# VHH binders against Abasic site processing protein HMCES (HMCES), part 165

Target 1, 269 residues: Abasic site processing protein HMCES (HMCES), of Homo sapiens (Human) (q96fz2)
Amino acid sequence: CGRTSCHLPRDVLTRACAYQDRRGQQRLPEWRDPDKYCPSYNKSPQSNSPVLLSRLHFEKDADSSERIIAPMRWGLVPSWFKESDPSKLQFNTTNCRSDTVMEKRSFKVPLGKGRRCVVLADGFYEWQRCQGTNQRQPYFIYFPQIKTEKSGSIGAADSPENWEKVWDNWRLLTMAGIFDCWEPPEGGDVLYSYTIITVDSCKGLSDIHHRMPAILDGEEAVSKWLDFGEVSTQEALKLIHPTENITFHAVSSVVNNSRNNTPECLAPV
Key: E = the ipSAE of ESMFold2; O = the ipSAE of OpenDDE; V2 = 0.75 times the mean of E and O plus 0.25 times the DockQ between their complexes.

## First folded at step 15 (VHH)

Design sb90 (from sb0 with D33S; framework vhh_8pnl_2)
Fold by ESMFold2-Fast, scan of step 15:
Order: structure tokens, then sequence, then C-alpha cells
Structure sb90 (fold): chain B 269 residues (1-269), chain A 117 residues (1-117)
């Protein structure tokens, strides 16, 4: 996973994240640094994306089931990184393999501190290799969406008007992430940054790409991943596996250039 | 496994130079870490050089001072400038790209480098 769409206006995104705390109380996540949220149809590594994390990370007496939403840098900068420029990291931390997460110090240490987050997106992009050519076919991959006027799910064959109208009730993709907090050695603001955990692709996506993000399908999985006060690292890692509850459609090559940021990036072709 | 396209391999005499290129015409690798690996007949694949999205480089001890890895993000191309080539550099050279820590998910089919008189 190396490209996402997260284009919803802040208020629409916030409502899409409505949840219930441990006591069953209906809540919206509280924003931290809302001014750093930048909607885009084409988010690449090193840009900021909204993540959910437990309120307990910021307040000692907070209920660990209460949620904060905050923009974080995509590309985890470990807390012990000693250089002044994060771009000087010697290894890519955009994605973290599930099979080695407990072996790599960059991920094991924040995971041990309960620094689990849920990365939010409309969906993500992957590029299918076309046999016999050096060209690739991009796909937009996302949770199945409910058609409000009919009982069926939205699909690739639906009209452009149907796609334009779905955003008000869009089910956001919820990906398992790990974050860390880095304090610049020479002073300055704390940098919050994250990595997306990756797994082998499910059968439904294997013809597009061999890796996929670890998707947390449903509120039970999301709440367990976030609740580091009640759910241990060992128990949380049981949530990390491929999922088949995913759909996709082919998109235009406009998305290939990470600088392109228009609705055409995710429109069906 | 994704595919990258390598070029620039060939036959060269000891002391010669070659420039390898690696590209994908339809994809932007500018945010990926990229690397050159090589595999001699009957040996395991080994890292030759790597470069991060930010330009940080690392080289195998056997090639330090002789090889230079570089990237041109505007052209979506990775390069390996190989100078003072030795018979021991004879191998298939593979381009790799990835976003996962110390792991590369995109690989090329390789380009052959032969260093002999």
Amino acid sequence: as target 1 above (269 residues)
Amino acid sequence: QGQLVESGGGLVQPGGSLRLSCADAGFDFSHYSMAWYRQAPGKERELVARITYGGTTNYADSVKGRFTISRDNAKSTLYLQMNSLKPEDTAMYYCAAGLEYESYDYWGQGTRVTVSA
C-alpha cells in the first residue's frame, strides 16, 4: 500500500467516524491538529493522513475506548532517530510487514507502548502488471458500499452520478497502523508519524497485487486495535490478517502521477 | 511480485565501466526505496546498493568507491554507475523497489553483466 484517497471534507470525515465507547455512548472522535488535515484523491507517503487513536495516549485518566482523530505523517520516524532531518532515515517505513513487526525495533518499540492507530482512507490504489507490456493498470480498492436506493452494493458498472452521490454515506477504509512520536534533537514540535501494517493479499486481490494493507473490518476489530489500555499487543496482533470483504474497480492512469489530485483519480473507467 | 525493466548490461573487459538503468514507464516510484541486487551462477542473491526516497545511499563493501547508485524521480528511473569492473562483478543484476522496511516487493527480470577478457 503506497497510495490512498482521503478526500472528504473534515466535517463529513468526522461524522463517518461516529462510534460507541465502552459504555455504549455515541461519540464523534475529538480532533487534534485539525488544521493539518489536507483532503486529497491521491495521498502518497510523507504526506499527512487522518488516523484514529486512543484518547489515553494524551490524557492519563481518559477512558481508553474514547477516540482522537489526528493527521499524522505517513512514514514512521522512530522515537530514537537522532538526525535532524527525517528524510535521512536509512530504511523505508511507509509499510510494516506483519510477519516481521516484532523483529524490527522501529516497530516493536512503539507497539510495546500501545501506539496502535487506525489509518483512514476512502480506499487505496494498486497497480496490476499487464502481461506482454511494461504498462500497469491502476485499481481503486475499498470496502463494499451500500446503495441507499436499492439493496445492492455499489459496483464498477454504476453510473458516474451514483459514484458522485455516495460520499455522504461512504464507509471509510480502516487500516491497522503503528505510530511513533519523534522529538527533533535540536528542539521543535513533536512529529507524529505512522506506518501501515501489510499482509499477503486475499484471493480476491491476488490478481492485482500480492500485498495488501491489514484491514480492520468492522467496529469490533477497530475498537480492539485502538484500545491499548485493555487489549495487549499479543491479542491485538491476532486482528492482523488478509480480508476478503473488499471490492475494486479500474481507474485512469491519471492517478499514476502522485501530483495529480482530482476526482478523475478514482473514477471508474 | 511487480516487474521493473532493467537495461544497460553487457560484456566488458576488466577495468571497464557500465551504466545500468531501471524504469517502469507507467508508475511513479519516487516515494519507494530502491536497490540493486546481483546473483552470480550458483550463488545467493546479494545487495549491491540501495537508495531511499530521500537519497540516503548504502553500498556493499565489495563495491564501495567503484559503484554509484542514483535516481531521477522526474524520469522514474534508477541508475547504477559501475566503474573499475572486476571479473568478480559478473552476475545478473536486479532492480528492486519497495515501501516495506528492509523488503522489496517489486523486482525486475534482470540484466546480465559479464566482466572477462
Scores: ipSAE 0.700, ipTM 0.849, lowest interface PAE 1.0, mean pLDDT 89

Design sb91 (from sb0 with T52S; framework vhh_8pnl_2)
Fold by ESMFold2-Fast, scan of step 15:
Structure sb91 (fold): chain B 269 residues (1-269), chain A 117 residues (1-117)
Amino acid sequence: as target 1 above (269 residues)
Amino acid sequence: QGQLVESGGGLVQPGGSLRLSCADAGFDFSHYDMAWYRQAPGKERELVARISYGGTTNYADSVKGRFTISRDNAKSTLYLQMNSLKPEDTAMYYCAAGLEYESYDYWGQGTRVTVSA
């Protein structure tokens, strides 16, 4: 996973993240640094994306089931990193393999501190290698969406009103992430950055790409991944596996260039 | 067959030079770490040189001072400048790209380098 769409305006994104805390109270996640959120149809590594994490990371006595939403840098910078420029990190941390996560210090240490997050997106992109052509076929991959007469699939929207309605009720993709906090050696604000855990692709996606993000399907999985106060690392890692509850459609090559940021990036072809 | 396309291989005499390129016309690798690996007949594939998305480079001890890895992020193209070539450098050379710590999930089909009289 190396390209996502996360284009919803902040208010729409916040409502899409409505949840229940441990006491059954309906809540919206509280924002940290909302001005750093930059919506885009074509988000690449090293950009900021919104993640959910437990309020307990920020408030010592908080209920660990309560959620914060915050923009974080895609590409985990380990807390032990001693240089001043994160781009000088020797290895790419955009993704983290599930099979070696407990063996790599960059991921094992923050995981041991409960630094689990849920990475939010409209969906992600993958490129299928096509036989007999030099071009690749990009696909937009996302949760199955609830169909209504007013809000159908993306391909069914044929008016401005119908197009706007598909996003108001969009089920966001929820990917398992690990984050860390890095203090610049020259001083300044703490950098929060994350990696997306990856697994072997499911049967439904195997013809498109051989790897996929670890998707947390449903509020129970999301809640357990985030709640580091009640759910151990060992128990949380049981949530990391491929899922078949996913759908996709082919998109145009406009998405290939990460500088392109238009609705055409995810429109069906 | 891989997703990346290598070019620039060939036959050279000891002490000669070659410049390898690795590109894909349809995909943006600018955010990926990239590497050159090689495999001689009957041997395991080994790392030759690596460059992070930010430009940090690492080299195998056997090629330090002789090879230079570089990239053009605007073109998503990877290069390997090979100088002072030795018979021991004879191998199929592969480029690789990845977004995972010490792992590459995109590979080329290889380009052959032969160093011989």
Scores: ipSAE 0.689, ipTM 0.840, lowest interface PAE 1.1, mean pLDDT 89

Design sb92 (from sb0 with T52N; framework vhh_8pnl_2; at its last look DockQ between E and O 0.63; V2 from the best seeds 0.00; counts 0 for: pae E 2.1 > 2)
Fold by OpenDDE, look of step 16:
Structure sb92 (fold): chain B 269 residues (1-269), chain A 117 residues (1-117)
Amino acid sequence: as target 1 above (269 residues)
Amino acid sequence: QGQLVESGGGLVQPGGSLRLSCADAGFDFSHYDMAWYRQAPGKERELVARINYGGTTNYADSVKGRFTISRDNAKSTLYLQMNSLKPEDTAMYYCAAGLEYESYDYWGQGTRVTVSA
């Protein structure tokens, strides 16, 4: 996964992240650094995206089932990194393969500290190889959405009003991530950054791309992944597998350029 | 995103030079690590050189001092300058792009390099 969409306004995004804590109380996640949230239809690595994480990471003795929402840098910078420039990392940390997560210090160490997060997106983009052409077809991949009688496919939102309704009730894609905290050698603010765990693609997506993000499907999976106080690393890793519960549609080549940030990026063609 | 397409291969004499290029029309690889691999007949594919998205490079010992990997993000093009070529450098050369260390999701079809007197 090298491109996502996360364009919802902050308030809409927050509401979409409503959850029940361990006590069954309905809650909204509290924001940390909300000003760093930059909505975009075209999110690339090294940009900030909102993630969910346990409140216990910030507050001693907090209920680990409570959630915080925070923008973090996409591309994990390990805490041990001693260079002043994250781009000097010899390995790319945009993604983390599930099969080697425990073999790599950069991921194993933060994971062992319970630094699990859920990366939020409208969906992610992937490019299919086209036979006979030098061009790749991009697809927008996301959770199936509840079809309201009036709202056909994302493409059928003929009116701005209908479009708004679609997004107001949009089910966000929830991807499993690992985050770390890095203190720059020269001082300054602690950098929170994350990697997306990847798995082999499900059968439905295999014709588009052979790898996919580890998607946490449902509130239970999301809760267990986040709750490092009660759920061990070993148990959490059982949640990491391909899922068939996705849908996709072809989009225009507009998304190819990471600088393009318009609704056209995810519009069906 | 297009397909990675290698170019610049060919026949060259020992001691000669070649410059390989890899490009994907319309695809932004600026965030990807990129690498050159090669596969000689009857041998396994091996890493030749890698360059991360920030421009940090690494080389196989066999090509250090002779080969230079570089990238132009504006052109979405990867290069491999090969100097002082040896018969042992004869192989199919592949470009690759990925978002994880030594895990590449995109591969070219390859360009053949033959070093022969």
Scores: ipSAE 0.849, ipTM 0.923, lowest interface PAE 0.5, mean pLDDT 92
Fold by ESMFold2-Fast, scan of step 15:
Structure sb92 (fold): chain B 269 residues (1-269), chain A 117 residues (1-117)
Amino acid sequence: as target 1 above (269 residues)
Amino acid sequence: QGQLVESGGGLVQPGGSLRLSCADAGFDFSHYDMAWYRQAPGKERELVARINYGGTTNYADSVKGRFTISRDNAKSTLYLQMNSLKPEDTAMYYCAAGLEYESYDYWGQGTRVTVSA
């Protein structure tokens, strides 16, 4: 996973993240640094994306089931990184393999501190290798969505008018992430940055790409991943596996260039 | 395998030079770590050089001072400039790219480099 769409206006995104705390109270996540949120149809590594994390990370006696939403840098900078420039970090941290997550210090240490987050997106993009050409076919991959005006899920065959209406009730993709906090050695603000955990692709995605993000399907999985006050690292990692509850459609090559940021990036082709 | 396309291999005399290229016109690798690996007949695949998205490089001890890895993100192309080639450099050379820490999930089919008199 190396490209997402997260284009919803802040207010719509916030409502899409409505949740219940452990006492059953309906809540909206509270924003941290909301001005750093930049909606885009084409989010690349090193840009900021919104993540959910437990309120307990910021407030000592907070209920660990309460949620904060915060923009974080995509590409985890470990707390022990000694250079001034994060781009000098030798190894890419855009994604973290589930099979080695506890073997790598860059991920094991923040996991030990409960630094789990849920990465939010409209969906993500992957590029299918096409036989007989050096071109690739991009696909937009997302949770099945319910049509608001009639029964059934929205799909590629539906009219553009139906796609325009879907965003008000869009079910956001919820991906398992790990974050860390890095203090620049020269001083300045603490940098919050994250990585997306990856797994082998499910059967439904195997013809597009052999890897996929670890998707947390449903509020129970999301709650358990975030709640580091009640759920141990060992128990949380049981949530990390491929999921079949995804859909996709082919999109235009406009998405290939990460500088392109228009609705055409995710429109069916 | 065969997701990236390598070129520039060939036969060269000891002390000669070659420049390898790795390209994919349909995909933007600018945010990916990229690497050159090689595999001699009957041997394990070994890292030759890597370069991150920011241009930070790392080289195997056997090639330091002789090889230079570079990238051109505008052209989505990775290069390996190979100078002072030795018979021991004879191998299939593979391009790799990835976003997963210490792991590459995009690989080429390889280009052959033979260094002999």
Scores: ipSAE 0.757, ipTM 0.868, lowest interface PAE 0.8, mean pLDDT 90
Fold by ESMFold2, look of step 16:
Structure sb92 (fold): chain B 269 residues (1-269), chain A 117 residues (1-117)
Amino acid sequence: as target 1 above (269 residues)
Amino acid sequence: QGQLVESGGGLVQPGGSLRLSCADAGFDFSHYDMAWYRQAPGKERELVARINYGGTTNYADSVKGRFTISRDNAKSTLYLQMNSLKPEDTAMYYCAAGLEYESYDYWGQGTRVTVSA
């Protein structure tokens, strides 16, 4: 998983993240650093994207079931990194394979600190190599969306008002991530950064690519992954597996260039 | 956008040179670690050279000083310059890309290099 869409305005995104705390109280996540949120149809590694994490990471004695939403850098910069420039990191940390996560210091250390996050996106892109050609077919991959009388398929939106209705009720893709906090040696703000955990693809995606992000399907899975105060690392890792609850459609090659940031990137073809 | 650059593999005499390339119009290499692997008949696939997303390179001992890996992110192309070729370099050569250090989830189909004594 190396490309996502996360294009919703902040208020729409926040409402899509409504959740229930351990006491059953309905809540919205509280933002940190909202000015760093950069919505785009075409997010790539090293860009910022919003993630959910437990409030307990920020506030002494906080309820660990309460959620913060914050933009973080895609590509985990380990807390032990010694250089002054994150671009000097020799370890690519865009993804983290689930089967070796406990063998790699870049991921094992923050995971042991409970630094679990949920990476948010509209969906992700993956490229299928078509048989009989050297070209690839990009797909946009996302949770199945519940249709209502006014919303539904992305391709059904023929006007700005219909487009808005499709996205007002969009079920965000929720991917399991690990984050870390790096203090620049020259001073400045702490850098929060994340990796996306990957697993073998489900059957539905295996013809596109053999790997997929670890998707947390439903509020119970999301809550357990985030709640490092109540859910151990060992128990949390049981949540990491493929899911068949996924859908996709072919998109144009416009998305291939990561500089293209238009709705055409995810439009069905 | 564009065709893959078809070049590089083939038959060459010992001491000769080849330049392998790997390109894909639908694949933005700029954020990927890239590598060349090779597999001789009856042997395990082995790393030849790697270049990370920041441009840092590493080589297998058997090719150090003779092979050079490079990348051109503007052209979405990975290269392997192979000099002073030996019969032991005969293998199928594969391009690989990944988004985790030393883990490659995207592979080319390979190109054959034959060094005939």
Scores: ipSAE 0.510, ipTM 0.769, lowest interface PAE 2.1, mean pLDDT 87
ESMFold2 (binder alone), look of step 16: mean pLDDT 83; pTM 0.839

Design sb93 (from sb0 with T52D; framework vhh_8pnl_2)
Fold by ESMFold2-Fast, scan of step 15:
Structure sb93 (fold): chain B 269 residues (1-269), chain A 117 residues (1-117)
Amino acid sequence: as target 1 above (269 residues)
Amino acid sequence: QGQLVESGGGLVQPGGSLRLSCADAGFDFSHYDMAWYRQAPGKERELVARIDYGGTTNYADSVKGRFTISRDNAKSTLYLQMNSLKPEDTAMYYCAAGLEYESYDYWGQGTRVTVSA
């Protein structure tokens, strides 16, 4: 996973993240640094993306089931990193393999501190290898969605007009992430950055790509991943596995260039 | 895999030089770690050189001081400058790209380098 869409306006995104706390109370997550949120149809590593994390990370004695939304840099910078420039990090932390997460210091340390987050997106992009040609076919991959004007789920065959209307009730993709906090040695603001955990692709995606993000399907999985006050690292890692509850459609090569940021990036082709 | 395209391989005499290129013009790899691997007949595939998205490089001991890895993100191209070539450098050379440390999702079909004695 190296390219996502997260284009919803801040208020729409916030409402899409409505949840129940441990007491059953309906809540919206509270924003930190909302001005750093930058909607885009074509988000690449090093850009900021919104993540959900437990309020307990910021407030002593907070209810660990309450949620914060914060923009974080995609590409985890470990807290122990001593160089002044995060781009000098010697290894790519855009994704973290589930099978080696407890073996890599960069991921094991923040995971041990409960620094679990849920990475939000409209969906993600992958490029299918096309045999017999040098071309790759991009796909937009996302949770099944409900049509607002007609019963049933939205699909590739639906009109562009129906696709525009669906965003008001879009079910966001929720990916398991690990974050860390890095304090610049020369002073300055703390950098919050994250990695997306990856797993082997499910059967439904195997023809597109052999890897996929670890998707947290439904509120129970999301709540358990975020709640580091009640759910141990060992228990949380049981949520990390391939999922079949995913759909996709082919998109235009416009998405290939990360500078292109228009609805054409995710429109069915 | 065949998702990246290598070029620049060929036959060269010991002490000669070659420059390998790796590109896929349809995709922006600027945020990916890139690497050159090689596989000699009867041997396992081995890392030759790596360059991360930040530009930091790492080399196998056998090529350090002779090979230089570089990237041009504006051209979406990875390079390997090979100097002072030895018969032991004879191999198929592969380009790789990935977003997971030391794990690569995209691979080229390879370009052959033969150093004649």
Scores: ipSAE 0.359, ipTM 0.691, lowest interface PAE 2.9, mean pLDDT 87

Design sb94 (from sb0 with T52G; framework vhh_8pnl_2)
Fold by ESMFold2-Fast, scan of step 15:
Formats: sequence, structure tokens, C-alpha cells
Structure sb94 (fold): chain B 269 residues (1-269), chain A 117 residues (1-117)
Amino acid sequence: as target 1 above (269 residues)
Amino acid sequence: QGQLVESGGGLVQPGGSLRLSCADAGFDFSHYDMAWYRQAPGKERELVARIGYGGTTNYADSVKGRFTISRDNAKSTLYLQMNSLKPEDTAMYYCAAGLEYESYDYWGQGTRVTVSA
């Protein structure tokens, strides 16, 4: 996974992340650094994306089932990185293979500290190689969406603002991530950065691409991945596997250029 | 499993030079690590050179000082300049791209390099 859409306004995104804590209390995640959230239809590595993580990472005695939402840099910078420029890192950490996650020090160490997060997106993009040509067909890939009462019902009184209603009840894609905290040697703010764990593609996506992000399907999986206070690394890793609960549609080549940031990027062709 | 297209291979004499190119029109690889691998008949595939998204390069000892890896993100093209070619450089050369260390999801079909001798 190397391209996502995460375009919802902050308030809509926050409501889409409504959840229940361990005691069944309905909650919204609390924001950290909300001014760093930059919505876009076309998010590439090294940009900031919103992630969910346990409040316990920030408050010593917090309930580990309570959630924070924070923008983090896509591309994990390990805590032990000694240079001043993250781009000088000798290897790419946009994605982390599930089969070697415990072999790579860059991922094993933060994972051992419970630094698990859930990466949020409207969905992600993949490019299918078209047989017999050098062309690629991009696809937007996302959770199946529940039809709202008036979804797709456009009447004479509908305004352009009413077309935004499809996103009011959008089920966000929830991908398993690992994050780390890096302190620049020259001083400055701590950098929070993440990687997306990847797995072999499911049967439904195998004709598009052979790899996919590790998707956490449903609140039980999301809660267990985030709750590092109660769920061990070994138990959490059992949640990392392909899922068939995914859908997709072909999109315009407009999305190919990461500088394009318009609704056309994810619209069906 | 190939998604990238290599070109520039051929037959050259020892001491000659070749420039390999690897391209994929219409896809942005600027955030990817990219690499050149090679495989000689009867041998395992080996890393020749790697270039990160930030421009950091690494070379196999056998090619260090003779080969130069570079990239042009505006053209979505990776290059390998090969100088002072030796018979032992004879191999199929493969382009690779990925978003994780030494794990490449995108591969080319290869271009053949033959150094006569």
C-alpha cells in the first residue's frame, strides 16, 4: 500500500471514529495536534495521516481502551535514528511485511513497546497491470458501505452540499500500523511516524495486486490491536491476516499523479 | 510478476559501457526504494545497486566504482550506468521497486547484458 484517500473534514472524521471503551461508554477519540491534519483524496508516503492509538501512550494511568486520534508521518523513523534528516534513512518504512515484522529491529522494538496504531483512510489505491500493454488501471479499494436511507436519491431540492451526504456515514478503512517516536538530534518536536503492516492479497484482490494492507475488520479487532495494556504483542499479531470483506472500483488515471487532489481521484469510471 | 520495463541491454566487449533504463509510464515511483538486481546463468539473483527515495545509494562490492545508480522522478525512470564491464557482469538485469527494506513488490521482466569473452 502506497497511496490512500483521507479527505473527510476533521469533525466528520472524528464522528466516523465513534467507539465504546472497555466499560461500554460511548466516546469520540480526543485529538492531538489537530492542526497537522491535512485532508486529501491522494495521500502519499511522507505525508501526515490520522491514526488511532491508546490514550495510555500519553497518560501514565489512562484507561488503555480509550483512544487518541493524531496525525503521524507515513514512513516510520526509528527511535534510534541518529541523523538529522529522515530521508537519509537507508531503507523504506512505508510498509512493514507481516512475515518479517519480528525480525526487523525497526519494527520489533516499537512493537515490543506496544506502539500499535490504527491507520485511517477512506480507502487505498492499487494499480493493476493490464496484460498485453504497459498501461496500469488504478482501483480505489474500501470497506463495503451500508446504504443510507436516501443514498443515491437525488431530487429537485438537492444542492451540491447534499451530495456530500455519502461521506457522513462512511465506514473508514482501518489498517494495522506500528508507530515510533523520534527525537531530532538538533532539537525540536518529537516526530511520530508510522508504517502500515502488509499481508498477501486476498482472493478478491489477487487480480489487482499481490499484496494488501492488514485490515482490522470491525471494532473487536480494532480494540484488541490498540489495547496494548491488555493485549500482548503475540495475541495482537493473530489479528494480522488478509480479509475478503473489501470492495473496489476502477478510477481515472488522474490519481496517478500524487499532486492531483480532487474528487475525481476516487470517482468510479 | 513484472510491472516495470527494462531497456538498454546488449552485447559489449570487456571494458565497454552500457546504460540501463527502467520505466513505468503513468505511475509515480518517487516514494519507492528502487534497485537493480542481476542473475547470471546457474547463479542466484543478487543485488547490484539500490537507491532510496531520498537519494541514498548502496552498491555491491563487485560493482563499486564501476556502476552508478540514479533516478529521475519527473520521468519515473531508474538508471544504471555500467562502466568498465567485465565478462562476470554477464547476466539478466532486473529493475525492482518497493516500500519496505529489501522487499520489492514491483519487478521488471529483465534485460540481457552480455560481455563478450
Scores: ipSAE 0.708, ipTM 0.845, lowest interface PAE 1.2, mean pLDDT 88

Design sb95 (from sb0 with T52V; framework vhh_8pnl_2)
Fold by ESMFold2-Fast, scan of step 15:
Structure sb95 (fold): chain B 269 residues (1-269), chain A 117 residues (1-117)
Amino acid sequence: as target 1 above (269 residues)
Amino acid sequence: QGQLVESGGGLVQPGGSLRLSCADAGFDFSHYDMAWYRQAPGKERELVARIVYGGTTNYADSVKGRFTISRDNAKSTLYLQMNSLKPEDTAMYYCAAGLEYESYDYWGQGTRVTVSA
């Protein structure tokens, strides 16, 4: 996973993240650094994306089931990194393989500190290699969305569709992430950065690409991944596996260039 | 299993030079770590050179000072400039790209380099 869409305006995104805490109380996640959130149809590594994480990471004695939403840099900078420029890292941390996560210091250390997060997106993109050519077919991959077929709308097939209404009810993709906190050696603000955990593709995606992000399907999985105060690393890692509850459609090559940021990036071809 | 396309391989005499290219017209690899691996007849595959997305390079001891890895993100192309070639450099050369340390999701089909009189 190396390209996502997360284009919702901040208020729409916040409402899409409504949740229940451990006591069953309905809540919206509280923002940190909301001004760093930049919606885009075409997010690449090193850009900021919104993630959910436990309030307990920021407040001593907070209820670990309460959630913060914060923009974080895509590309984990380990807390032990000693150079001044994160781009000088000797290796890429955009993704983290589930099968080696406990063997690599960059991921094992923050995981041991409970630094689990849920990465939010409209969906993600993958490029299928077409046999007999060197061309690739991009796909937009996302949760199945709830459709209302009982609505008495006038001529849905003939009237111009208001695509803004689709996004009001959009179920965000929730991917398992690990984050870390890096303090620049010469001072400055703490950098929060994350990696997306990856697994083998499910049967439904195997013809598109052989890897997929670890998707947390449903509020129970999301809550357990985030709640590092009650759920151990060992128990949380049981949530990391391929999922079949995913859908996709082909999109145009406009998405190939990460500088293109328009609705055409995710529109069906 | 190839997602990338290598070119520039061939037959060259000892002391000669070759420039390998790795490209994909349909995908932007500018945020990926890129690497060149090689596999000689009867030997295991080995890392030749790596360039991280930020531009930092790393080389196998056997090629230091002779090979130069570089990238052109505007063209989505990776290069390997090979100078002072030796018979021991004879191998299939593979391009790789990934978003995690030494875990490459994209590989090429390989291009053959033969160094022989």
Scores: ipSAE 0.683, ipTM 0.840, lowest interface PAE 1.3, mean pLDDT 88

Design sb96 (from sb0 with Y53W; framework vhh_8pnl_2)
Fold by ESMFold2-Fast, scan of step 15:
Structure sb96 (fold): chain B 269 residues (1-269), chain A 117 residues (1-117)
Amino acid sequence: as target 1 above (269 residues)
Amino acid sequence: QGQLVESGGGLVQPGGSLRLSCADAGFDFSHYDMAWYRQAPGKERELVARITWGGTTNYADSVKGRFTISRDNAKSTLYLQMNSLKPEDTAMYYCAAGLEYESYDYWGQGTRVTVSA
């Protein structure tokens, strides 16, 4: 996973993240640094994306089931990184393989500190290699969506006008992430950055790409992944597996250039 | 997966030079780590050189000082400049790209390099 869409206005995004805490109280996540949220149809590594994480990371004695939403940089910079410039990191941390997450110091250390987050997106993009050519077909991949005025799920067969109207009730994609906090050696603000955990692709996506993000399907999975005060690393990692509850449609090559940021990037073709 | 396209291979005499290129039409690899691997007949695949998205480079000891890896993100192209070629450099050369350390999701089909008199 190396490209997402997260274009919702902040207020719509916040309402899409409504949840219940452990006491059953209905809540919206509280923002940290909301001015750093930059909506885009075409988000690449090194840009900021909104993530959910436990309030307990920021407030001692907070209820670990309460959620914060914060923009974090995509591309985990380990807390132990000694250089002044994150671009000098010796390896890419955009994604983290589920099968080796406990073998890599960059990931096992923050995971041991409970630094689990849920990465939010409208969906993600993957590029399918076309047989007989060197060209690729991009796809937008997302949770099945319920139509606003009709029963059933929205899909590729629906008109562009129907697609325009779905965003108010869009079910956000919720991907399992790990974050870390890095203090620049020469001073400055703490950098919060994350990686997306990846798994083998499910059967439904295998013809598009052989890897997929670890998707947390439903509030129970999201709650357990975030709640590092009650759910151990070992128990949380049991949530990391492929899911078949996903859909997709082909999109225009406009999305190929990460500088393009228009609705055409995710519109069905 | 054969998703990248290598070019520039060929037959050269010992001491010669070649420049390999690796590209994909229309796809932005600027955020990916990239690498060159090679495989000689009857041998396992080995890392030749790697370059991170930020420009940090690493080389196999056998090619250090003779080969230079570089990238042009505006052109979405990876290069391997090979100087002072030896018969031992004869191999199929593969381009790779990935978003995690030592795990590459995108691979080319390879370009053949033959070094002989």
Scores: ipSAE 0.711, ipTM 0.850, lowest interface PAE 1.2, mean pLDDT 89

